# Designs tried in a protein design chat: miniprotein binders against b1l550. Part 225

Target 1, 279 residues: b1l550
Amino acid sequence: MRLPEELLERARDIHSEAPSHRIKLDRVGSFGLKVPVEFKGFLLLAEADVWVSLPEGRRGVDLSRQVEAIYELSNPPKDPFSLCREAAISLLEKLNYADSSGVSIRFDAPLQDGESLKYYGVEISSIASDEIINKIRVEILGMTACPCTAELIRAYKSSEIAATHTQRSLGILEVSTKAEHPDPDKLASIIERAMSSPLRTYTKRPDEGGLVIRSLSNARLAEDVVREMIHLFLEEFGHLPEDTHILAAVRSMESVHMHDIYAERSFSLDEIRKEISSH

## First folded at step 15 (miniprotein)

Design v85V
Fold by OpenDDE base, second read of step 16:
Order: structure tokens, then sequence, then C-alpha cells
Structure v85V (fold): chain B 279 residues (1-279), chain A 89 residues (1-89)
């Protein structure tokens, strides 16, 4: 049932009224939308959040218009990065009382693994005001082998390849830039290459043995992983603006402990270049 | 800026700045309408990226109510300038 449009002439626009308390809100929007996106030839259903700021003199946001803005842009499905940037801008244009907007889009990105697929987590966002800041967070699991335990075992029993505990580790790269979102596959690759070995969706017995041997031969602390991520990031993405901010992190789900090991570094490209050049 | 394309169409001011940064091109777009400014940037590392992002810029400018044919002309001018720069890198 649709109410008669004539009722709009009789009904107060609640959203445009003055609030009881004149306070600006930073974010008002719809969270947990599902939007179709096209990514690497896959049609994915992504989760999206859309929001705008609300000025002190306005009671509420036109939420329907926010939802319309992203869905108009998502049909036909398009690249999620373009969708994110375009939607953030569209929100500001359509909601002229807002001084800022934001869009976040989350999905699992498919990654080819031989004849199968693995995946990594992606969260992209665009925050628009006078300028647009694009943010991407990539999370992918890898394997780490502990060098400390390996050294202890080597000292105890001389072996060419020392046994050590291995664990799944979550690598994280978060990039905030005034440029477009950096390539997520490249970010995922950096994380995998920074670990002792990648994970596989499936392994044949010889491949599994080889994977473990590679891990043992490339034993890394969580700290080593983060440093390697930063190094590889600078090689691949050194062209980004100097004010680009990066979070490189790893959460190692230690197999011998009940807790995780966590390491991170937050930096700008300018900052880290100065640091490296000083050594 | 190495090159700048500017237009004012029905109260919408559009600036597309093309800058060279090493082996890459930076395209910065500024749109001004009704006292608002929005600025966004792309780093162009390939001809394919150039085309992709020019198409995006075109869509974005159209959101501000600029005539599609006028936007198309502006984008074509920006394309030409950007391609000339890319060929020199």
Amino acid sequence: as target 1 above (279 residues)
Amino acid sequence: SEFTVEAEINGVRIRIEVEVDGKEIRITVTIEKDGRRIRFMYVITSPEKLEKYLEEIERIIRMFGVDPEEVKRLIEEARRLAEEVLERL
C-alpha cells in the first residue's frame, strides 16, 4: 500500500525540523546494506555502509536518499572501488546539507590458488569532504614458522631442517590515501610474500610437504613479517602521495600459546622514507 | 601543474589538473558548486588506468548536473593532455 502523495502536503518534514539540541553529528546513515559489485570477473554481494554528517540545525538525515544514491550507482554492478568513490561524492551532492560523507564496502575477494580459490578480506572506504580520502584494508591469512623454537631444536638435535611450531597468521595492510584505492591483489601478495609461506586451499601430499619445508626454511617472527610487509610495500607502492598513511600489522595465532602475537607499524610514506634514509 | 583544464558550466566549476610525478601522472579533479568544493586524485600508471579513471571522472562530473556533451568535451581535452604526457614518460 502506498499512501497518497497528497499527504505530503499535510505532513511535517520531520527530518528538516530543528532538533531539540543543536548539535552536529559526524555520521548518520545506513549500515549493513547489500550491494552487488563486479570484482575480477566475479559478481559479489558486498556489504556497504553509507553515511553523511548532519548539521546542528537539522533533526535528521534523509536516509532513503542515501540508500538510493548507492543503489543507483550499483546498477549495473561495477567495480567496488569506483562505486565507493562515486557514491561518497554522490551523497554530498544529493544531501546538500552535509559537509562530509562516507562509504564503506566489505567483501571477500577471490584469489586464484591453482585450480581452486582462496580469498582475502577487503574493506574499502571513501570519505568525502573538501577532499576525498580513500582507504583500503586488506586481510589475508598466511603461515609463519617460529625461528626461536627452530634454533632451540637445532641446538638440541642437529638437523638440516629444524622442526618448529607453525601457525596461521593474519596479515593486515591498511592504506589511507588521497589517491585512488591501491590494488588489493598487490596488497594481498605483499602480505603473503612477507610470511613464511602462503596458505593453500588444498594440497597434495608432496605439495603439503614442500609448503611446510618452505615455511621452516623461511622462519619469521611476527616482527619480521611486519618489517618485510613494509619493505615490499615501499617497493610496490612508493609512487603514492607522501602523505599516504599505512598500517602494516600481523596477528599470529600462536600454536603453542593460547594468545596471539601482534605486531604493527603505522606510518606515512614521508615518515618511513626519512627513517630508512637515516640508517 | 603541467596542464590544467578548466571549465565553468551552469555554476559548476571544474578543474582537472595533470601533474607529472616521476614516471607517473597525477590527475587531480576539483569540482566547485554552490560554495562547496570537492577534490579527488588519481595516480595514472598506465593507459588502461587513464581510460578507466577518465570514465569515472566523467560520471562524477555528470552527478553535478553538468550537460553530458559538455562533460564529454572536457574529458576529451583532459585525455589528450594526459596521453601527451604519458607518451613523454
Scores: ipSAE 0.809, ipTM 0.932, lowest interface PAE 0.6, mean pLDDT 92
Fold by ESMFold2-Fast, scan of step 15:
Structure v85V (fold): chain B 279 residues (1-279), chain A 89 residues (1-89)
Amino acid sequence: as target 1 above (279 residues)
Amino acid sequence: SEFTVEAEINGVRIRIEVEVDGKEIRITVTIEKDGRRIRFMYVITSPEKLEKYLEEIERIIRMFGVDPEEVKRLIEEARRLAEEVLERL
């Protein structure tokens, strides 16, 4: 059964009515939408949230217009970054009562790993008001090796490459900027290069042995990894606006402990340049 | 150096600024319609990025109900200025 369209002439416009309480809401929208995206030659199924602000004098949001905005822009599938930015602006244009709009898109990004693929996590957003702020968070696993235990073992048994414990570590780079979203593959590369070694989807014994030897020869504290990530980020993305904000973090899943080690630093480009040049 | 392209199309005011910042070009777009102002920017590091983001800018401006042919002319003028600047880097 499809109700007659004549009912639209008699039905109250509920969303345009005054609310029970005159309270502004920051985010009202459609969450958990499935959208196809094109990422570097791959068609991926991403998950999206779309929202707008709701003024204190309006009861509700036209949710159908929110869904229309993102779906019109996702056919044919396009890169998730353009989709994110364009959808945020489209929401403001379509919903004139809103002061701000936002879009978030999440997916697992494939990364070439020899003849195979590995994956890393990507979450992006665009928040539009009188300006647009673009945010990207990249998370990828790597390997770290403990330099403290390595040094202790070397002191006990003199050797060039000391034995030590290794573990999986999650590297995190988050960037918030007025410029377009940074390339996530470059962010993932920065994280992997800061680690003792990258992880792989598939290795044969000789390659696995090489990976372990590399990790042991390049032992790093979580604190070392964060500092190296910041250094490499500045080399690659120092051209971004000075008010760009970055979070660099590592969570090491310590193989010798029941708990993890965590290190982080948040900063603006302006702040970190002054800090590095201060002495 | 700095270049600006401005247009008013059916009551929509559009300003595209092309600025040199080190070895990069910054393109800033401002759109004003019905009392609302939106400003966004791109950092152009290659000719491929320039083409990609000019196409995105065109799609965004067209969302505001402006004449597609006038938008195309505006984008081509911005392209000409940005390419001139990019060639000098």
Scores: ipSAE 0.786, ipTM 0.926, lowest interface PAE 0.9, mean pLDDT 86

Design v86F
Fold by ESMFold2-Fast, scan of step 15:
Structure v86F (fold): chain B 279 residues (1-279), chain A 89 residues (1-89)
Amino acid sequence: as target 1 above (279 residues)
Amino acid sequence: SEFTVEAEINGVRIRIEVEVDGKEIRITVTIEKDGRRIRFMYVITSPEKLEKYLEEIERIIRMFGVDPEEVKRLIEEARRLAEEIFERL
């Protein structure tokens, strides 16, 4: 039952009151919202978080205005990157007491895989204050093959393609920039091209054999994959602002170990250009 | 080359800067309303992306209570300038 609106005249405005303790909060919002998004012809279910900063003199946030902001922009479903940027700006306009706002959206992105589909992970955010910072993280599985064991086996039995262990490896590219979010398909492509071979959703035996041969012929350390990812990233996205920050990482789920191997590098475009130019 | 489109409509100040950045076009939007300023940018790597981001810019400016006809005028001027730059690249 809906209570009469006349009661609002008698009720205290709790959110506008002074809090018990004058402490600023960095993020206050609605988390775990389910939103439909349109991505490259697909209608996907995404999960969103929306928040604003809360000043020390204000007791609470108008949470209904946060939900209204993302709801208005997500109906009909649209591109999640535009949704993320627009919602962050909308939150600042709607909630004038906030110094900053943020939106995060997560979904699994489809990739064409022969006659089937495979999926990779995407998480994006936009944080608005006097400027906007856009962040994207892409994670996709690929295959790596160990060059050390390959070389040892080649020395032992001499063959053109040496046997070695192969494993699934998770490639990660994270980009933080003042420009719009990079295309996640291009980031996923960079990761896959840096690997020994991509993974498939469906293979017939001859195709499976081909992927194994490709991986064995292109054996790479996790360290090799990270360096190649950085190289390919600079070729594709070197046009981004110089203060753009990147994290490139690989987690190799080693088939011969009880533990994983991990390699990463974080850098700004300015930093990495100077490093490469000095060598 | 650099072009700027600027308007002030009922207390909302809007500036759209269109600049060449290497082979790309940089579009920077600044909106000032009620003592608050927000600035955001796009790096346009191809003519095909221009329309998408101009539409987004239009939607964002409209959030600030600016007259739809004035916003449309600003966006069309920015489009013209960006297209002129693409002709030179």
Scores: ipSAE 0.759, ipTM 0.911, lowest interface PAE 1.0, mean pLDDT 86

Design v86I
Fold by ESMFold2-Fast, scan of step 15:
Structure v86I (fold): chain B 279 residues (1-279), chain A 89 residues (1-89)
Amino acid sequence: as target 1 above (279 residues)
Amino acid sequence: SEFTVEAEINGVRIRIEVEVDGKEIRITVTIEKDGRRIRFMYVITSPEKLEKYLEEIERIIRMFGVDPEEVKRLIEEARRLAEEIIERL
């Protein structure tokens, strides 16, 4: 059964009423929505959050209008970046009391890995107000090898490729910009190229041996990986607006310790260029 | 080089600015309706991305209750200007 729409004339409009306390809320919305997206030829199930700011004089948000906004834009499925930007703008247009709106979309992105696929994490957002700020975070696992232990073992028993410990490391690139979202595959590629070696979905013994040898001959500290990520980022995305903010980070799951090693750097394009050019 | 396309359609003011930024093309869109202003931009690194983002801009402008035929004309003019800039790069 569906209740008569005539009841809407009699029922109070709760969300348009004054609240008990005149306090502005920064984010009010629908979180954990499932939305289909089209990504590089794949149809994927993504998870979305949508929100708006709520002024101090209004009791509640029209949550059904938020869901309608993203639903209309996700049928047929489109790329998550366009969906994110369009939905954020749509929310502001549909909910005129809001000062700002936001959309966040999360999914695991497929990446070709030989004859199979591997996956990396992608989270994007668009926050709209007088302007739109687009953010993307890419996380992908790679391998690092310790250069300190490698050098010690080389000194102990001279060899061109020294033995050392290796471990899984999580590389992170986060970009916040007024321009469109950067291509996540390019961000994932930057992270993998900065590592001692990438990881594979599956390997046979000869391929596994090759991966290990690659890692050992390209030993890098977490600090080295972060610096290389920044260098490669500037080569690929130096064209972005100067106020673009980047976080580059590595969390190394050290095989010889009970704890992880973490290195990061946050910067704007303007800041980092001045730093690199300074003496 | 810099080019600007402006229109006021059904009370909605739209400005599309196309400029060269190094080797890239920057497209900035400003929409004003009912006392609210929103501005967003794209940095075009390839001709293929131009068409994709012009289509997105068209969809966004149409959200504001603008006549679809007028929006199409505005986007066609923006495309022409962007293509002219690309030809000069």
Scores: ipSAE 0.769, ipTM 0.917, lowest interface PAE 1.0, mean pLDDT 86

Design v86R
Fold by ESMFold2-Fast, scan of step 15:
Structure v86R (fold): chain B 279 residues (1-279), chain A 89 residues (1-89)
Amino acid sequence: as target 1 above (279 residues)
Amino acid sequence: SEFTVEAEINGVRIRIEVEVDGKEIRITVTIEKDGRRIRFMYVITSPEKLEKYLEEIERIIRMFGVDPEEVKRLIEEARRLAEEIRERL
């Protein structure tokens, strides 16, 4: 059922009216939108949130204009990073009463894993005002092996390769910058290289044995993994603006405990360079 | 090495600043329209990404109601100057 078109012409413009209370709202928008994106040759279904700030004197936001903005930019599907940045700017241009806009896009990124694929999590955002701040968070699972237990068992059994517990660990890199979003595949690679070993979607017994031996030969504390992620990040992305902010973290799902171990460090590029150069 | 390309088209002011340092290209774009200013940047370490980001800049500028042909000319000038300066290094 469709109502007569003439009713639309006679309806009050509720959104442009004065609100019940003159209070600014920071984020008003359309959340949980499904949008197609093109990522590294894959057509993926991503989830997007779009929002704008709402001034104290305006009752509501033109939600349909927000949805139109992102859909216009997503047809044909394009890379989610360009979509994110372009949509944030488009929202400010289309909704002139807003002093800021934002877009977040979330998807699972495919990564080639031998004959199969594995997936890692990507969440990006762009927040536009008089400048744009781009943020990316990458999460990928890897394997860690405990060096403390390895050393204890080596001492007890006089073994060349000490037995120890291994577990899945979630590595996290989050970057906030005035420059374009960093390449998520490079961030995922940094995380995996910092781990004792990467995880596989599919493995046969000989390959599985090799993965375990690799992990055991490269046993790392959660603290070791975070420090290695920071080191590798600086090698790859040290060219970013000095005010770029990074969070490096790992959550180890300990196989011998009912609880997890967590380690993190947040820093700006300027801060970390001064810290490293003082040593 | 650096250069700036600047244009004002029907009340929209556009400034594109390009700085080239070896293989690194930094592009800063400032757009002013109807009392609103927005500034954004790219730090390009791979020459192959230059075209991608110039295309994105072109699409963004077009959002502000600037004539598509004039935007295209502006981007082509920026590309030409970036390539010329990079070849000198």
Scores: ipSAE 0.761, ipTM 0.911, lowest interface PAE 1.0, mean pLDDT 86

Design v88K
Fold by ESMFold2-Fast, scan of step 15:
Structure v88K (fold): chain B 279 residues (1-279), chain A 89 residues (1-89)
Amino acid sequence: as target 1 above (279 residues)
Amino acid sequence: SEFTVEAEINGVRIRIEVEVDGKEIRITVTIEKDGRRIRFMYVITSPEKLEKYLEEIERIIRMFGVDPEEVKRLIEEARRLAEEILEKL
């Protein structure tokens, strides 16, 4: 049932009224929206949050206008990065009482894996005010092998047979920049290359054996993986503005422990370049 | 080197700055309307990225209720300047 539009002339404009308390709100919006996106030839279902700031003198946000903005920009489906940036700006333009707007979009990104696909996690955001800050977080699983145990086993048994424990490790790269979002496939590639070996969606026994041997031949501490991720990031993305902020992290799900091992480093491009050049 | 394209269309002031940043081109867009200012940027690493982001810039500027034909002319001038810089890189 649809009520007559003539009722709108009689109804109070609740959202433009003064609130019970004159308090500014940082984020008011529509969360958990399902939106189609086009990512590198794939049509994917993504989840989006959209919001604006609300001034102390206004009771509410026009939520229908927020939803309309993202729907207009997502039809036809477009790449989630352009959608994120364009929607944040559109929200700020459409809702002129807001000091800032934001959009976040989450999806699982397909990555070619032999004749199959594997998936990694992507979360992006754009926050618009006097300027736009774009953020991307990429998470992908890989394999690590312990170099310490490998050395002990080699010493114990003689040099003929060496073994160590392997485990899944989650690699994380997060980038916050005034420039456009970095390519998530390149971020995922950096994480995988820093690991002892990548993980696969499907393996037969010969391929599985190869992955294990690769991991054992390239044993790395979580600390080693984080340092390698930073090194590879600087080679690929050193061109970004110097105030770009990066988080590089690894969470190793240790197969010989009841707990995980975690290593991280946060830095700006300016900070890390000065640190490296001082040695 | 640095170049700037400016226009005021239907009360909206638009500035597009194209500059060299190392081996890349930096494009900065500033839009002013109704007392509000917003600035955003792109780092262009290839001709393909240039075309993609100029199209995005055009779509964004059009959101502000400006004449599409004038926006098109502004984007064409920015493309010319960026291509002039790319030729020298």
Scores: ipSAE 0.782, ipTM 0.923, lowest interface PAE 0.9, mean pLDDT 86

Design v89F
Fold by ESMFold2-Fast, scan of step 15:
Structure v89F (fold): chain B 279 residues (1-279), chain A 89 residues (1-89)
Amino acid sequence: as target 1 above (279 residues)
Amino acid sequence: SEFTVEAEINGVRIRIEVEVDGKEIRITVTIEKDGRRIRFMYVITSPEKLEKYLEEIERIIRMFGVDPEEVKRLIEEARRLAEEILERF
């Protein structure tokens, strides 16, 4: 049943009323929305959060306008980056009491892997106020091999390819910028190229042997991987604004330990270029 | 070099700035409506990205209640300026 619309004339506008306490809220919205997105020829199911700031003098947010904004823009499905940016702006336009709006979208991105697909994690956001800040985080697994143990075994046995332990390592690149979101496939590629070798969804034994040999011949510390990721990032994305912030990190799931090894560096493009040029 | 396209349509003020930054083209869009201003930008590294982001800019401006035909003309002007810059480099 639908209640008579004339009741709206008599009902209090609860959302526009003063709250019990005059406290600003940073994010009020609809979280965990399922939205279809089009990503590089794939139709994917993504998860979205949408929110706005709530001023100290207003009791509540119009949630129906938030859901309307993102669903209107997601039909037909479009690329998640345009959706993210457009929805954040739409929220500010639709909800005039808000000082800021935000959208985040999460999905697993397919990546061609021989005749199969593998997947990497993507999380993006756009926060709109008097400007828009776009953020993207890419996470992908790769393989690393320990150069320290390799060197010890080489010294012991003088082999051409030293035995060492290998492990899965999670590479992370996060970029926050006033420009549009970077291409996640390029970020994933940077991470994989910085590793000892990529991981595969499916391998035959000869291909598996090749990956292991590549990893052993390209042994890298977590610290080496982070430095290489930064180097490759600067080559690919040096065109971004100087105030762009980057986090490069690796979490190595050490096969010889009960704990992980972690290395990271956060920086702005301006900061890192000055650092590199001073050497 | 730098070019600017400005329009005021139904009380909405729109400014599109196209400038060279190294080998890239930077497009900055500023929209003012009802006392609120929002600014956003794109870094154009290819002709394909130029077309994609001009289409996105058009969709965004249209959200502000602007006449679609006037928005289309504004975007066409911005495209010509960006293409002119690309031809010079």
Scores: ipSAE 0.765, ipTM 0.916, lowest interface PAE 1.0, mean pLDDT 86

Design v89Y
Fold by ESMFold2-Fast, scan of step 15:
Structure v89Y (fold): chain B 279 residues (1-279), chain A 89 residues (1-89)
Amino acid sequence: as target 1 above (279 residues)
Amino acid sequence: SEFTVEAEINGVRIRIEVEVDGKEIRITVTIEKDGRRIRFMYVITSPEKLEKYLEEIERIIRMFGVDPEEVKRLIEEARRLAEEILERY
């Protein structure tokens, strides 16, 4: 059942009315939208949130215009980064009463790994006002091996490769920048290279043995991984604006403890360069 | 070096700045319409990125109700300037 469109001429425009209380709202929008995106040759199902600021004198937001904005830009499916940036700008243009707009898009990104695929987490956003701030967060699992226990066992047994505990560790890189979103595959690669070894979707015994030996030969503390991630980030993305803000973090799910180990560092490019140059 | 392309089309003011910063090219776009200003930028590290982001800039400017032919001319001028810079190094 569809009501006659003629009723729109007689119905009150609720959204343009004065609110019960003259209070600005920071984010009003449509959350949990399912959107197809094209990522490096793959058609993926992503989840999107879209929002705008609402001024103190306006009762509501035109939610249908928000869905229209992202729908128009997602047909045909395009890369999620361009979609994110374009939708944020489109929201400001379509909803001229808003002071700011935002879009976030989440998906699992396929990564080629030999003959198989593995997946890592990507969350991006674009927030538009008088400028656009683009944010990307990449999370990927890797393996770490404890160098402290390795050293103790090496001293005890005098072996060339010490036995030690290994565990899955979650590496996190988050970047906020006025420039376009960094390539998530490069961020994922930085995280994996900083770890004792990467993880695989599928391994046979010889490959599994190789990964274990690699991790044991490259034992790293969570603190070591975070420092290496920062070093590798600067090599790859040092060209970004100096006010670019980065969070590098590792959560190690320690196999010998009931608790996790966590290490992080947040910094701007300007800040970290001054710190490194003083040392 | 720094180059600027400016246009005002049907009350929409567009400025595209192309600047060399070390090995990279920075493209900054400013759009002004109905008292609102929005500025965004790209860091170009390869010719492939240049083409991709010029296409995105064109799509964004067209959202503001600007004549598509005028937008195309503006983008082509920006491309010419950026390519001249890329040819240097």
Scores: ipSAE 0.771, ipTM 0.917, lowest interface PAE 1.0, mean pLDDT 87

Design v8K
Fold by ESMFold2-Fast, scan of step 15:
Structure v8K (fold): chain B 279 residues (1-279), chain A 89 residues (1-89)
Amino acid sequence: as target 1 above (279 residues)
Amino acid sequence: SEFTVEAKINGVRIRIEVEVDGKEIRITVTIEKDGRRIRFMYVITSPEKLEKYLEEIERIIRMFGVDPEEVKRLIEEARRLAEEILERL
């Protein structure tokens, strides 16, 4: 049902009016929008949030114009990174009263895993003002094996491959940069390579045995995984602007405890480079 | 900047800077319209990324009401400069 357009001629422009209180708002927008995206040959359903800043003298935001902006850019479906950056800029152009705009997009990214697929989490954003800041967070599960218990059992039984407990660990890389979003597959690869072994969607018994042996032979503390993630990140993405900010973290779901182990480090490229060169 | 392409079309000022940063090409785009300025950049590590991000830059500039033929001309000049740099790396 659609009301007559003639009613618009008599209606007040509520959004342009002065508010009850002259207070700026940081983010006003449309949240939880379903949007199709194209990612590496896959058509995926993503979830998007779009927003703008609202000045103290304006009562409301043109929400319909926000939704129009992202849907115009998502038809036909395009890669979520270009969509995120383009939509943030489009919002500033369409809503001239705003000092800043932002877009976030979340989806599960498919990753080839032998003859099957596995998925990892991706959340991206673009925040536009005088500059654009692009952020990406990648989360993927892997396997870690405890080196402490491995060493204890090795001492007890004298074996090359020590028995130890293994567990699922969640690796996290978050990057905030003035450059374009880093490739999420490369970030996921860094996380998996830092772990004792990756996880698989499907294994047969010989492959499962090999995965377990790989993990046991490459036992790593959560602290080891974070340091290795940072090392691998610098090798792959050291070319990003020096003010690029990174968070590297691991949450190990310890199989022998009722609690998790967590390790993290946040840094800028400039900061970490100076730290490493001083040693 | 090693190279800069600049145009002013229908009150919209566009500047594209193409620079070498280590082994990579950095492309910085500045758009000024109606008293607002926005600046964004890309770090180009391959010819495939260059084409992808030049197309994105073209789409973004078109959002500001710039003549499509003038935008295409601007992007072609930026491509030429970037390819010239890429041949030297």
Scores: ipSAE 0.772, ipTM 0.917, lowest interface PAE 0.9, mean pLDDT 86

Design v8T
Fold by ESMFold2-Fast, scan of step 15:
Structure v8T (fold): chain B 279 residues (1-279), chain A 89 residues (1-89)
Amino acid sequence: as target 1 above (279 residues)
Amino acid sequence: SEFTVEATINGVRIRIEVEVDGKEIRITVTIEKDGRRIRFMYVITSPEKLEKYLEEIERIIRMFGVDPEEVKRLIEEARRLAEEILERL
């Protein structure tokens, strides 16, 4: 059932009214929207949140304009990074009472893995005010092997290839910048290269053996992986603005323990360069 | 080297700055309309990135209700400046 549009002439404009309490709200919007995106040749179903700030004197937000903004920009489907940035700016232009706007988009990104695909997690945002801050978080699983147990087994007079425990480890890179979002495939690559070995979707026995040997020959602590991720990040993305902020983290799902090991470091590019140059 | 393109289209003031930063090019866009100012930037590391982000800049500027033909002229001038610099990096 569709009610007559003539009723809009008689209805109060609730959103434009003064609120019961003159309190500013930081984020008011539409959360959990499903949007199609185009990512490196794939059509993916992503989940999006869109919001704006609401001034103390206004009761509500024009939610229909928020939904229109993202859906107009997502037809035809486009890359989620451009969509995120463009939608945040569009929201500010369409909703002139807002001091800031934001868009967040989440999806699982396909990554070529031999003849198959594997997937990693991507969450991006763009927050627009008098400037735009773009944020990206990439999470991908890899394998780590314990160097401590490897050294102990070597001391016990084992084979040249040290025996040790291996486990899945989750690598995390989060970047906040005034520049465009970094390429998530490059962030995923940095994480995988910092690990003892990457994980595979499908392996036959000879390839599986090779992966295990690679991991054992490249045993790394969670702390080692975080430091290597930072090193590789600086090589690839050292050109970003100096106020770019990065979080590098690893959560190792220890196969010999009932608990996980976690290591992280947050820094700005300016901060880390001063730290490295002082050594 | 530093290059700037400015235009006022339908009351919207647009400024595009193209700067060399080491081996990269930075493009900074400032849009002013009805007392609001928005500034955003891109770091251009390849000709492919330049084309992609100039198209995005054009789409963003058009959201402000400006004449499409004048936006095209502005983008082409920015492209010319950026390509001139990229040939040398």
Scores: ipSAE 0.773, ipTM 0.917, lowest interface PAE 1.0, mean pLDDT 86

